# VHH binders against Uncharacterized isomerase mll1393: the designs that were tried, part 13

Target 1, 302 residues: Uncharacterized isomerase mll1393, of Mesorhizobium japonicum (q98kn6)
Amino acid sequence: MQTRNYLLYDVFTTERLAGNPLAVVLDCKGLDTIAMQAIAREFNLSETVFVLPPDNPKHKNRIRIFTPDYEMPFAGHPTVGSAIALAELAGESGAGIFVLEENIGPVRCAVSRHDGAAFAEFDLAKLPEPLQLEADPQAIGAALGLAPHEIGFENHRVAFWSAGVPYVTIPVANLEAAGRIRLDNQAWSELAPRKSEWAFASPYVYCRETVNHESAFHVRMIVPGTPSYEDPATGSAAAAFAGAIMHFDAPTDGISQLWIEQGLEMGRPSRIRLELTVQGGKLASARIGGHAVKVADGKLFI

## First folded at step 4 (VHH)

Design q17 (framework vhh_8fcz_2)
Fold by ESMFold2-Fast, scan of step 4:
Structure q17 (fold): chain B 302 residues (1-302), chain A 123 residues (1-123)
Amino acid sequence: as target 1 above (302 residues)
Amino acid sequence: QVQLVESGGGLVQPGGSLRLSCAASGFTFSRYDMNWVRQPPGKGLEWVSGISWSGGSTTYADSVEGRFTIIRDNDKKMVYLQMTSLKTEDTAVYYCTTGPYESGYIWGDSDYEGQGTQVTVSS
């Protein structure tokens, strides 16, 4: 078999060994689905990207995205990371707009430099929608190990939102409360809305107090399970959270950009930029963006 | 107990139309995103279309956009896939699944029940 080159990027960060890690496997023409799935399992990262020639020659590339267990039609940090990786590989240094063909369809990406570092953003295919939540907010707080007075700030309340992937958005009083959160998986599974027959919606915990003064919100995202685990940077959750921001903060008409800090409690500090375009008091469009930095490159012998 | 039952498949000629149905039970249907996925003969599962819990947002794989329409009826706990301008490449077993996705489908969160519904497009 021929060798395959790969790149490792940390996404939603300018610093190596932070953010959400991503493997990008290059020149995957001729690699079949079974091999791609096996390679993704070998890397054992949340997602691995496989770069293919585009079907439309006017597009940059086709990418396929795999978790260790299955293929995804789209994911946020793989899209940001792949856009930056491919732009850097092409030797670009300025602003560029190109299309990545994903299984969901064409994804328009903009690559630029922001504060001297590589930056990419993409338009949300689905805007956030509210979902009904049956669980008592006090019980939700208790499942996180928090007292009732530690849940909520200002006018923000526990809610349930989806921009493709549903999240229970949980405002907490401050950084101290956010730092003390521990998910009781058994209690959570008895209260939380379901994603599927086998999975419950994840809590997305947020507060207004931040570690970095440039951040609008500090967040944590914990995936329920046995064991539960914390994700360092979750683009799909930031997209859903745009719904909570619109509902509770009601930003004025125009374009607003805000940074969300995540992953600090687990030692993988990350930053996601959310851009909201508001027209007539309603969300007309939104973008997810961030930085990425190359950590390593290598060869797979397959 | 979560249960999804697909129906409406059959043999159809290229350019024809079919409407697939999915009957859901055992969960609060109106709170979950729904998807259609398909498995062509000898291939893996492919995501086809998704619809948000409210029906307010829909998304489609590039290969079916403009030809297929996903609809839901929360009162009846039903998801439909209206298929038009069918191609031989649309031949597959079609499954409806619960589960969220970032703007598509998450495999580990799906619920595939029974054999799905077979769609065969041939001349």
Scores: ipSAE 0.000, ipTM 0.187, lowest interface PAE 15.1, mean pLDDT 85

Design q18 (from g7 with R102E Y104D L105F; framework vhh_8fcz_2)
Fold by ESMFold2-Fast, scan of step 4:
Structure q18 (fold): chain B 302 residues (1-302), chain A 122 residues (1-122)
Amino acid sequence: as target 1 above (302 residues)
Amino acid sequence: QVQLVESGGGLVQPGGSLRLSCAASGFTFSRYDMNWVRQPPGKGLEWVSGISWSGGSTTYADSVEGRFTIIRDNDKKMVYLQMTSLKTEDTAVYYCTTGPYESDFWGDSDYEGQGTQVTVSS
């Protein structure tokens, strides 16, 4: 009988039963793709990670990332969660830098402690770029149940950005407006840009007012569908959102770190740290980071 | 719009060789692991072989290890399965598979559905 250890982590949080949950299956040499997909479906979490020996012995590990339905080349919350899980397994302390081999390519991760808790961050492989948005911004707002005066704040406007995964970034007036959002999936599908031929881009709603005073932005990310559902913490969206921040806020040269709070309306409070390195008014590099905390561990009898 | 088109199958005698090809389009091929799976007559899908996005790592089912070789060409957006020492038990429709575009939640791991038929008989 084969047994494989697995860990359950909550990612983008210091508190258990918050953040975005992640299963990390260890010692996966000998598991084929069909078995990994079946295990991911069994866990039925947003993503499940399978840890393999690295192809390059100088790297920490190879990881493969699966949703219940398919394998992903990369995802933010699995990368942060896996980096912390693997560092904790190795008994490492203090700052550590290593590479996780993912299907997208090598991902450089740094693991440290921040505010007394385990923290990991990774370099964005692709910086955000603007995409064309043909839909009327007011119609987009209406599909979320918002009036025209509730869309936008300061100079921020509805936009479409991608740092590998595209998102419609939608500024809303305040926390009250953000809290009242309800996606009309039918209306959304008639006007939203496509993410691919089989899917529409997700709305990423943000405002300057926050619940936590340390946060720079309060956000919600809703995946359209029948039924639609809300994601508690979306690293790929935060990466795309860096584009909106650069475009509308034009931060000064240097390094800026900002916290994004997400998942509060769905009872999974989460925080993502976005680090921007700006040179000559342009984004030179960016990092996504966050905390993760172990919730459980166990064995798979496969 | 992930499209995978398998080709190269045919009738071959036991002990013979065939090279299967899979042409990929509609996604960034070089960032995805690729797999070959097969469906023997009257049976379910069986995983055959996998290759990492870079081509640096390969895996094989016990039944084909040492006889089959999986190769990819990222410039041509192709994955191949070189089959040698073919056995009657290798008779099946062969499919290549991949994941859809980078997404926290979208798509499915579809293949084109037509496959390529390999028949090993004397």
Scores: ipSAE 0.000, ipTM 0.120, lowest interface PAE 17.8, mean pLDDT 84

Design q20 (framework vhh_7b18_3)
Fold by ESMFold2-Fast, scan of step 4:
Structure q20 (fold): chain B 302 residues (1-302), chain A 121 residues (1-121)
Amino acid sequence: as target 1 above (302 residues)
Amino acid sequence: QVQLVETGGGLVQPGGSLRLSCAASGFTFSRYDMGWARQVPGKGLEWVSYISWGGSTEYQDSVKGRFTISRDNAKSTVYLQMNSLKPEDTAVYYCATGPYESYLWGDSDYWGQGTQVTVSS
């Protein structure tokens, strides 16, 4: 019987028992895909990270990211949480810059302190790209339990974007509408595009009205399934959402920083920082950032 | 155990000068290449300068002729003398060590906490 150390972090938060929980399993050389999937199922968190030696010796580590049901090519909270966890393991301050190899490609991470707490941000390995969506916006609204007039605000419309993981971005009229969404999984599965052989693309519901005055957007992200579940903070979705912001808001040239609040309706308040660098009206680069705090450490007997 | 501590950052006017210092501990400093990288807001991490354990130096084109990297093996310290500073040099500057003669400093195994340099009127 072997043992492997693991760390438990709450990501996109400075407070324990908030944010998106993440298990980081260390020293995973020699674990096969079946074992990693079984361990991810055992933790039963939205994602679990497995830390491996890098394929390129100039990189910090390779990480593999698993939901309880399948492996993901990229995810934001695992990247932020892993960057903070690995930096904290290496030093007292938790500061550093390094590259994490993910299935989507190399992801450059910077770890620092922001407002007295550990903070990490990463440059998007892939900028958001629009995808074709054939679903009727009224049908999408109905699948969320909303009336047609509650879908959209200003010039924002339902869209489909990917920065490695695809999301259906769904503007809703206000906080009240966002608070009332309930995903009809049966209806969703009949109209939603697929993100893999085993799963449909997730709805990413957003509105301009916010609970926290520092937030630019209030969002909810629901993973379809039987049963469906709500994710407290989704960095990969925020990355895709940068595409919707660029398309509908057309921010001016320069650097914009936006805080996105998520997880409030499901009791895990979270905050993601999105940074957009716009040049000549186009997105030149983008970063996802946030805080993370260690909750626990332990050993797996496997 | 391994630690890199940067100092010397601050606010300076365009055309001014700053000298950054990086005190290293926990490894055999004289056997390692050292470098400086910076994180410019919105631009990600970029390599600035490198000095080999043998004393050879290299510079990013945008800083060549303005910045000078040096080391003091007796003090386990690397320096970055920054002259003729421009607003675009505004960044958090990180001291780094990595695999021997590596120019991809973002992939370094050891990084400091960084020091803020702001070039503004």
Scores: ipSAE 0.000, ipTM 0.091, lowest interface PAE 23.1, mean pLDDT 84

Design q5 (from g7 with T97A T98K R102E; framework vhh_8fcz_2)
Fold by ESMFold2-Fast, scan of step 4:
Structure q5 (fold): chain B 302 residues (1-302), chain A 122 residues (1-122)
Amino acid sequence: as target 1 above (302 residues)
Amino acid sequence: QVQLVESGGGLVQPGGSLRLSCAASGFTFSRYDMNWVRQPPGKGLEWVSGISWSGGSTTYADSVEGRFTIIRDNDKKMVYLQMTSLKTEDTAVYYCAKGPYESYLWGDSDYEGQGTQVTVSS
């Protein structure tokens, strides 16, 4: 028997029992990949993080990110949550700028206080780029249970974007339309572009009307499958969505910060901050940020 | 189009050595962990070894620890498995896999390459 400490955080929230839950397993030097995957399955959360010593001694740590079924090269809520967890373990005096080594490469993180709560943000390693979408937008909407007039607002149209993980970005008319979506997994599988050989790209549904007046957009993200499930807060999707914002809204040169609300329909209210740095009408850099709060700590007897 | 091409297998006596190679193309090689997995005759897939995207960290299955060494060359987009002190139990088809080996096995996914056969026999 070996014991390891772990932390449970709710990410993209200042309130416990909201946001996207994350397990952070500490001191993972000596755990092999099979053990990490088994532990991630045991937690059965969308992602679990394993903290390792850094390969480069100038970096804070290496982290590995696992779903219950596979390891991910990168994910947003694990990065934000891990940055806050590691800063809090060092004491709040440990807050600042550091690098987390992830499978995609080094990720620069900044930990600070925002509205009196722990906040972390990271630079996007890959800026969003458009992908070809062959499917009829009306058919995409129908697969979500929506009528044609409920798809789109202003000049926004269905699109396909990736900042490392591809998402079909789907504008809907208002909060009522967003609240009524239900993914027909069979119909989606016939229309949706592939994310990989084993998965279809997820729909990222958004509208301008919001529940919180401080939010720029209200969003939902549904992972297709049998069964499909709704993610409470998806940083990789917000990163891809920066592409849609640049394309349709064309923000002016300078730095813009906007809040995205997610997870309200599934009872896990969440907030993601997207920062865009625009130069000459083009996206020069972007950041994903959010709050996280510790819910629990414990030991694994493995 | 991700493509992985394994080579270097063959027949070897117990206690011998072999070096396996995997040539990768179609993705940004330096951003992904690489793994070796194997399938012994009449058995399922078994993870053998992994190397981080930078080459700074390596991991090994207990059955091969101390006998096998995984290395990578990011400039050449190659991953290697140096095998020493080979045992009859190491007889298998060896495959390389992009990222975690589970991502290739999830949902009954197959590896891109045909693998390379290693036979340890006297």
Scores: ipSAE 0.000, ipTM 0.130, lowest interface PAE 16.1, mean pLDDT 86

Design x1 (from a14 with D31R R97K; framework vhh_gocatamig_d2)
Fold by ESMFold2-Fast, scan of step 4:
Structure x1 (fold): chain B 302 residues (1-302), chain A 122 residues (1-122)
Amino acid sequence: as target 1 above (302 residues)
Amino acid sequence: EVQLVESGGGLVQPGGSLTLSCAASGFTFSRYALAWYRQAPGKKRELVAGISSGGSTVYMDSVKGRFTISRDNAKNSVYLQMNSLRAEDTAVYYCAKGDYGRWGYPTNFDYWGQGTLVTVSS
């Protein structure tokens, strides 16, 4: 038997018991894929990170990211949470820039303090691109339990975007409509485009009305299934959503930063910061960022 | 109404072969992943094999190289070819429609069929 240390962080939040929880398993050299998958299933969190030595000595670390069911090439909250955890573990304070090696490739992370709390952000490796959506927007709305007049606001319309992971972005009229959505999984699975060969794309529901006045958008992300699962904070969806923002809001050239609130309806209030760099009316680069706070630490006997 | 109807089970000697079939109705077959699960007396239900809408497959370790899952979208059917059968393969086999679970992997499927019994004689 071996002992390995782990940390538990709440990501996309400054408050414990909010945000998206993340387990970070340390010193994973010598741990094989089967063991990592089993440990991720034991934690039963949306994702668990395993920290390994970097392949390139100029990089901070390699990380591997597992859901309870499979390994992911990349995920947003694990990247933000791991960057903060590793910086704090090293006793670092202030601004730091380093690279985390993920299966998708090297991910450049910047750790700093924002409003007196630990903050990390990463550059998007892939910018959002539009995808073909064949489903009737009214049928999409009906699968969420909403009437046609509750789908859309201003010029925003249902769309399909990917910045590595595809999402159906669904504007809804207001907070009241967002609060009432209930995914009919059977109806959704007959309409939705694919995320992968094994999964349908998730709805990313958003509205302009917000609970917190500092937020630009209020969102919900529901993973289809039996039962359906609501995620507290989804960085990959915020990245895809940058495409909808560019398309419908057409931000002017320059740098725009906006906060997205998520997870309020499922009791895990979370905030994701999206940064858009626009040049000549086109998205030149983007970043996802957020806070994270340590909730616990412990040891695995494996 | 979603229906999955299994057939092809029966008594077979160790080392023998069987082909299970599942006929599906009530949904757009080509859009879904499908799977075969089994449950032996006193054991938990377990995933035997899965096939995606695109034809990619997954298998439990104990059946790899012996079992083959396939689908025929024109016939709304999924099949499990079982070779080199062992006494421990004895179970009721269930066809399930893909529900992908929380993270989009074929570990949580709905069980809509009544099952078909496979008994490997020893």
Scores: ipSAE 0.422, ipTM 0.712, lowest interface PAE 2.4, mean pLDDT 89

Design x10 (from x1 with R102K; framework vhh_gocatamig_d2)
Fold by ESMFold2-Fast, scan of step 4:
Structure x10 (fold): chain B 302 residues (1-302), chain A 122 residues (1-122)
Amino acid sequence: as target 1 above (302 residues)
Amino acid sequence: EVQLVESGGGLVQPGGSLTLSCAASGFTFSRYALAWYRQAPGKKRELVAGISSGGSTVYMDSVKGRFTISRDNAKNSVYLQMNSLRAEDTAVYYCAKGDYGKWGYPTNFDYWGQGTLVTVSS
């Protein structure tokens, strides 16, 4: 029977059993799409990565990313986790730059050590852009179980942003309010803008008050559905959220790095680093980064 | 309360046709994707066809060119026109409202209806 090695990483964390879990299946040359999809369904994680030889020999690898139901052209935590996993597997240490070929195209990754732990970051292919939101902000708050006075802080207001994947960014008054949100999926689905013809956009709830003093924001991201699912760490949402930060906070020219804490309410504490490069009051570029730690390795008998 | 009521099933001969209908209530019909699933005796439940809010469609490979899914937002109804029926199409057919949960693709549907039996036999 054919065997294939795999690694399990927790991404956007330095601690095992936290962050967003990722399976990385190695040496996938000769494995067809049907088999990859079946393996991803078996792992039943948000995403599973399959490592292939690169098409361009100057690149590190090609990766393919699958949810249990379909293949994705790109995803943030699989990119961060795979970059760290492949660097560690190769015995690489310190700063390194390489390219992962994904279906969206080549993705430039930088692997380094940050605060004594493995860290990877990638450049955003698309910068955040604002989208029209027709829904009443009070109705959005009610769909989360919150009163009108609990929606918003300072000058921040409900907005709709995309850096490839759209999110409804919802400021809430404080940690207590963030902790009490419960998505009414029926109310949300009658109200929310679309992510695609097949799906509604997810709420990305944030507040300035944080559990970890080093964090700039505390966030929660809930994928609507029956049942709804809370994601522990969402790189694509942090990327979209950069738009809300630029719009409401207007950071000064230069490079800003901020940490976003997520996943605490669902028992998977996570941290995502967002880097903003601002020129002339506009976002010139941005990066998503984070830590990852290996939690297990094994073999698939397939 | 969400309700999906299937109708139109029955006994047909191989090569025959049937139109399944699903009447929906309890939600804003035009906002949701809808799908037809089936479960044959001794087989896994499977997605047969899906239709988005905008009218885009997806089909299982074995029914492409034979089945057509459509929707009528004014009537809060979704339909499955089934042509060139085969014995292997025998199953209970379920109408499902879109589930936009974790995966966000037409495979994530709730089975809200009671189902309607389609039997393809001589």
Scores: ipSAE 0.435, ipTM 0.714, lowest interface PAE 2.3, mean pLDDT 89

Design x11 (from x1 with S53Y; framework vhh_gocatamig_d2)
Fold by ESMFold2-Fast, scan of step 4:
Structure x11 (fold): chain B 302 residues (1-302), chain A 122 residues (1-122)
Amino acid sequence: as target 1 above (302 residues)
Amino acid sequence: EVQLVESGGGLVQPGGSLTLSCAASGFTFSRYALAWYRQAPGKKRELVAGISYGGSTVYMDSVKGRFTISRDNAKNSVYLQMNSLRAEDTAVYYCAKGDYGRWGYPTNFDYWGQGTLVTVSS
């Protein structure tokens, strides 16, 4: 019998019982892949993180990220949450920069305080790229239960973007339209582009009208399925969405920071900060960031 | 209406072989992942094998090397070739359609087949 400590954090939020929940299992040296997968299944959260010593002693830690069903090479909320958890565990109550080794490679993280709360951000390993979308935008809208006039605002149009994980980015007219979306899984699966051999790309619905005045966009992200699953805060989708922002809004050269609100309709209000560095009208780099707050701690008996 | 019709089940002796077939209708077959599930007497339903639209496969550990899933898009059919059958393979086998799991892993399929009984006994 061994024991291992674990922490529970809510990520992309300053408030407990909001955001995207994350389990962080500590001191995982000697724990094999089968055991990590079984523990992730036991927690049954979107992702669970296992903290290991770094391979490069100049790095902070290695982390491994598991869904209940498989290991991921990278994920956004686990990276933000782990950076904050590890900084707090080390007694680092201020700013810090360190590297987390993930299966995708080293991820540079910066931990600081914003609005009196712990905040972390990471550099995107891949900048957003446009992908071909064969589907009729009106059919996409109909699959969400919306009329044609409710799809789009200003110059924004349905598009398909990836910054490692592809998303169909779908502008909708306003908050009322965003609140009424209901994914028709049968219709979606007949027209949607693919995310992988096993799944169709998820819709990322956004509008300019927001609930919180500090937000630039209000979004919803629904993983298709029977039943479908609505994610409270999706860093990989915000990263892909940076492509749509660059294409349709064409922000001026310099550094822009914008907040994206998500998860309100499914009862887990969340906020993701997207930072864009634009040079010569092109995206030179981008960061995803957010807050996280500790909800609980405990021990695993294994 | 989505329809999945299984066939090929029956009584077979330990060590024997059976090929299960599933004829599909009511959806664009080539766009979806398909799977075989089974439910043994007194046990929960479990995923036996899955095949993606592109032909990638997954198998339950206890059937790896013995069972082979395949698909024929021209015939709207998926197959499960079962070799070296054991008493513990006795179950009702269900053909399932789906392409969704949490974050693109095939964890949840729709159960629309009627099932076909496979009995392995001497």
Scores: ipSAE 0.405, ipTM 0.695, lowest interface PAE 2.5, mean pLDDT 89

Design x14 (framework vhh_gocatamig_d2)
Fold by ESMFold2-Fast, scan of step 4:
Structure x14 (fold): chain B 302 residues (1-302), chain A 121 residues (1-121)
Amino acid sequence: as target 1 above (302 residues)
Amino acid sequence: EVQLVESGGGLVQPGGSLTLSCAASGFTFSRYALAWYRQAPGKKRELVAGISSGGSTVYMDSVKGRFTISRDNAKNSVYLQMNSLRAEDTAVYYCAKGDYGRWGPTNFDYWGQGTLVTVSS
């Protein structure tokens, strides 16, 4: 194989060099799993997508999603980014609905234009569920470098939620407190619940005060590790956070759309739209959506 | 039930100042965006100033630098400080509540009774 086309998108943003970057490798029929994993490692991005023909001809495509280290059954920013990339590649400038086949199963995507920019959203396969958290909230706060009075606002408290991937949701008093967090990875590893046999659940820090007046919440998500790193925009965490929103804010019946701002402290400003459909005081369905913009295109010599 | 009660309107001379207040009840105030709209006779209702749940503000171009919107979550109140008032600021001023999580000039549908501001010499 001498050449293979790829696209580079910034996801959850309308501006290039912001958001969460995504590599989309095209025409991957004939490329094996070992080659896909090696290419994902080469890009060294949070995730890389490989586009394949769909198994069902009525679907748009199959995609496979790889971190530098392993294949994922599903991820939010790769789904939003791939939906927009594939719609733009097909010359589709208007609204469209299609299915992306992922390892988790078929994912229904809607592509449209929002505020004059390409926008995609997908239905959550799993709604957020509460998980038991045994750690002391003050100890959780201390692991982030915050004093007890800086943890919480209104009726919001530290909680543990999953919509497929678990997150410790941590309300902080204001933007100033959110800006000062620094994860002590050793302290965190002694307190935090596990997300798998090999990893601890990530903190998802949020506050009501925002930089952008259109945002409902300001958030940060830090992946524990040696070293730990901050993710610019995390769709799976926004999905889990819908649980905290339902529990603490209890939105009224109907459809609510919220913008969540993320990545500002790490210089990758990002926006995720969370849509909640509430019926009888319960979450009936939810969607994650956002913008994406093409940064580059090129060829792999493989 | 949601209730918004405006106060502070009146007759003022050009160049003068007024502070409008809006007292809110029936919802968790801190979770919602609030706005001040105005409607002059024969004109459509227009957004004057808005404030998000987090305190970020937006203003109509013609009032930037003259008007300041603020909120006090402990008192369930939103305010509009109006300085350097002009004849064209004459209107009924309405307080409005936004929808949960939504923001923008069209996302306000719960209104107070209004308070009249007349700028005349």
Scores: ipSAE 0.012, ipTM 0.472, lowest interface PAE 8.6, mean pLDDT 88

Design x17 (framework vhh_gocatamig_d2)
Fold by ESMFold2-Fast, scan of step 4:
Structure x17 (fold): chain B 302 residues (1-302), chain A 123 residues (1-123)
Amino acid sequence: as target 1 above (302 residues)
Amino acid sequence: EVQLVESGGGLVQPGGSLTLSCAASGFTFSRYALAWYRQAPGKKRELVAGISSGGSTVYMDSVKGRFTISRDNAKNSVYLQMNSLRAEDTAVYYCAAQPLYGRWGYPTNFDYWGQGTLVTVSS
């Protein structure tokens, strides 16, 4: 009989019962893949992290990330949440830089305090790259239940970007339009590019009008399916979205930090910080960051 | 107007072979993943084999090496070649098409189903 400790964190938030929830299972040396997948299904959260010893002794830990249905090579909120959780467990809260080994590769994380709360950020292992989009942008808008004039603002147009996970980035006119979207899954499946051999890419809907005055963008991310699922905070999508920001906004050389608000329409208000380092008009590096707070702890009897 | 029609089921002796066919209409076949599921009496419906739009395949462990799934986009059809059949393979076999993926995009559920075709392996 085995017992393992776990932590529950809300990620991309300073407030409990908001953000994107994350289960962090500790001391997973000796758990096989089948057991990890079964535990992730039992938690039934968007993602569950399993903490393992690092392969390289200079690294903090290896982590494996599972949805209830499959293992992911990388995800943003698990990385931010795990970095904060592991720093707090080790008494390293307040400041620290370390590497988490993920299936995508080593991920460099920095843990600090921002506005008096625990904050973590990670360097993007892959910078955003444009992908070819075959679909008609007006048809994409119609699949979200929007009229043509509600798609786009300023010079922003529908695009397809990946920083490891591909997303269709869809600018909408304002908060009202963003609030009214509803994914027609049948129409989407006839239009959408692929995320993988087994899944269509998700729409990442954004507008410049925001609820929180500190936010640069208001966003929603819906995973297609029956039923479709709205994610409260999606770090991998924010990473891909850095490509759209670079392409359409062309920020000046230097370091820019901007906050993205997400999850408000589904009752899980969340905030993601995107940092862009621009050199010679090109994206040299980028970071995804956010807060996380512990909401619970417990034991698994396996 | 989405329709899946299975054929090829029947009675076969242990060690025998059968080929199941499924003809599809009412959607852009080439875009969708397709699968064969089976349901034996008193059991839940389980995934036997799946094939992605790009032709990648997945199989249940107990059928791996014995069953082969394939697709023909020109004919809007998916096939399951079943070799070395065992008594435990007795079930109703269902063709399924997945226009949409479940939560997080993994193909654990399918939206369109055929009526099923019975495969009986005599003991």
Scores: ipSAE 0.404, ipTM 0.714, lowest interface PAE 2.4, mean pLDDT 88

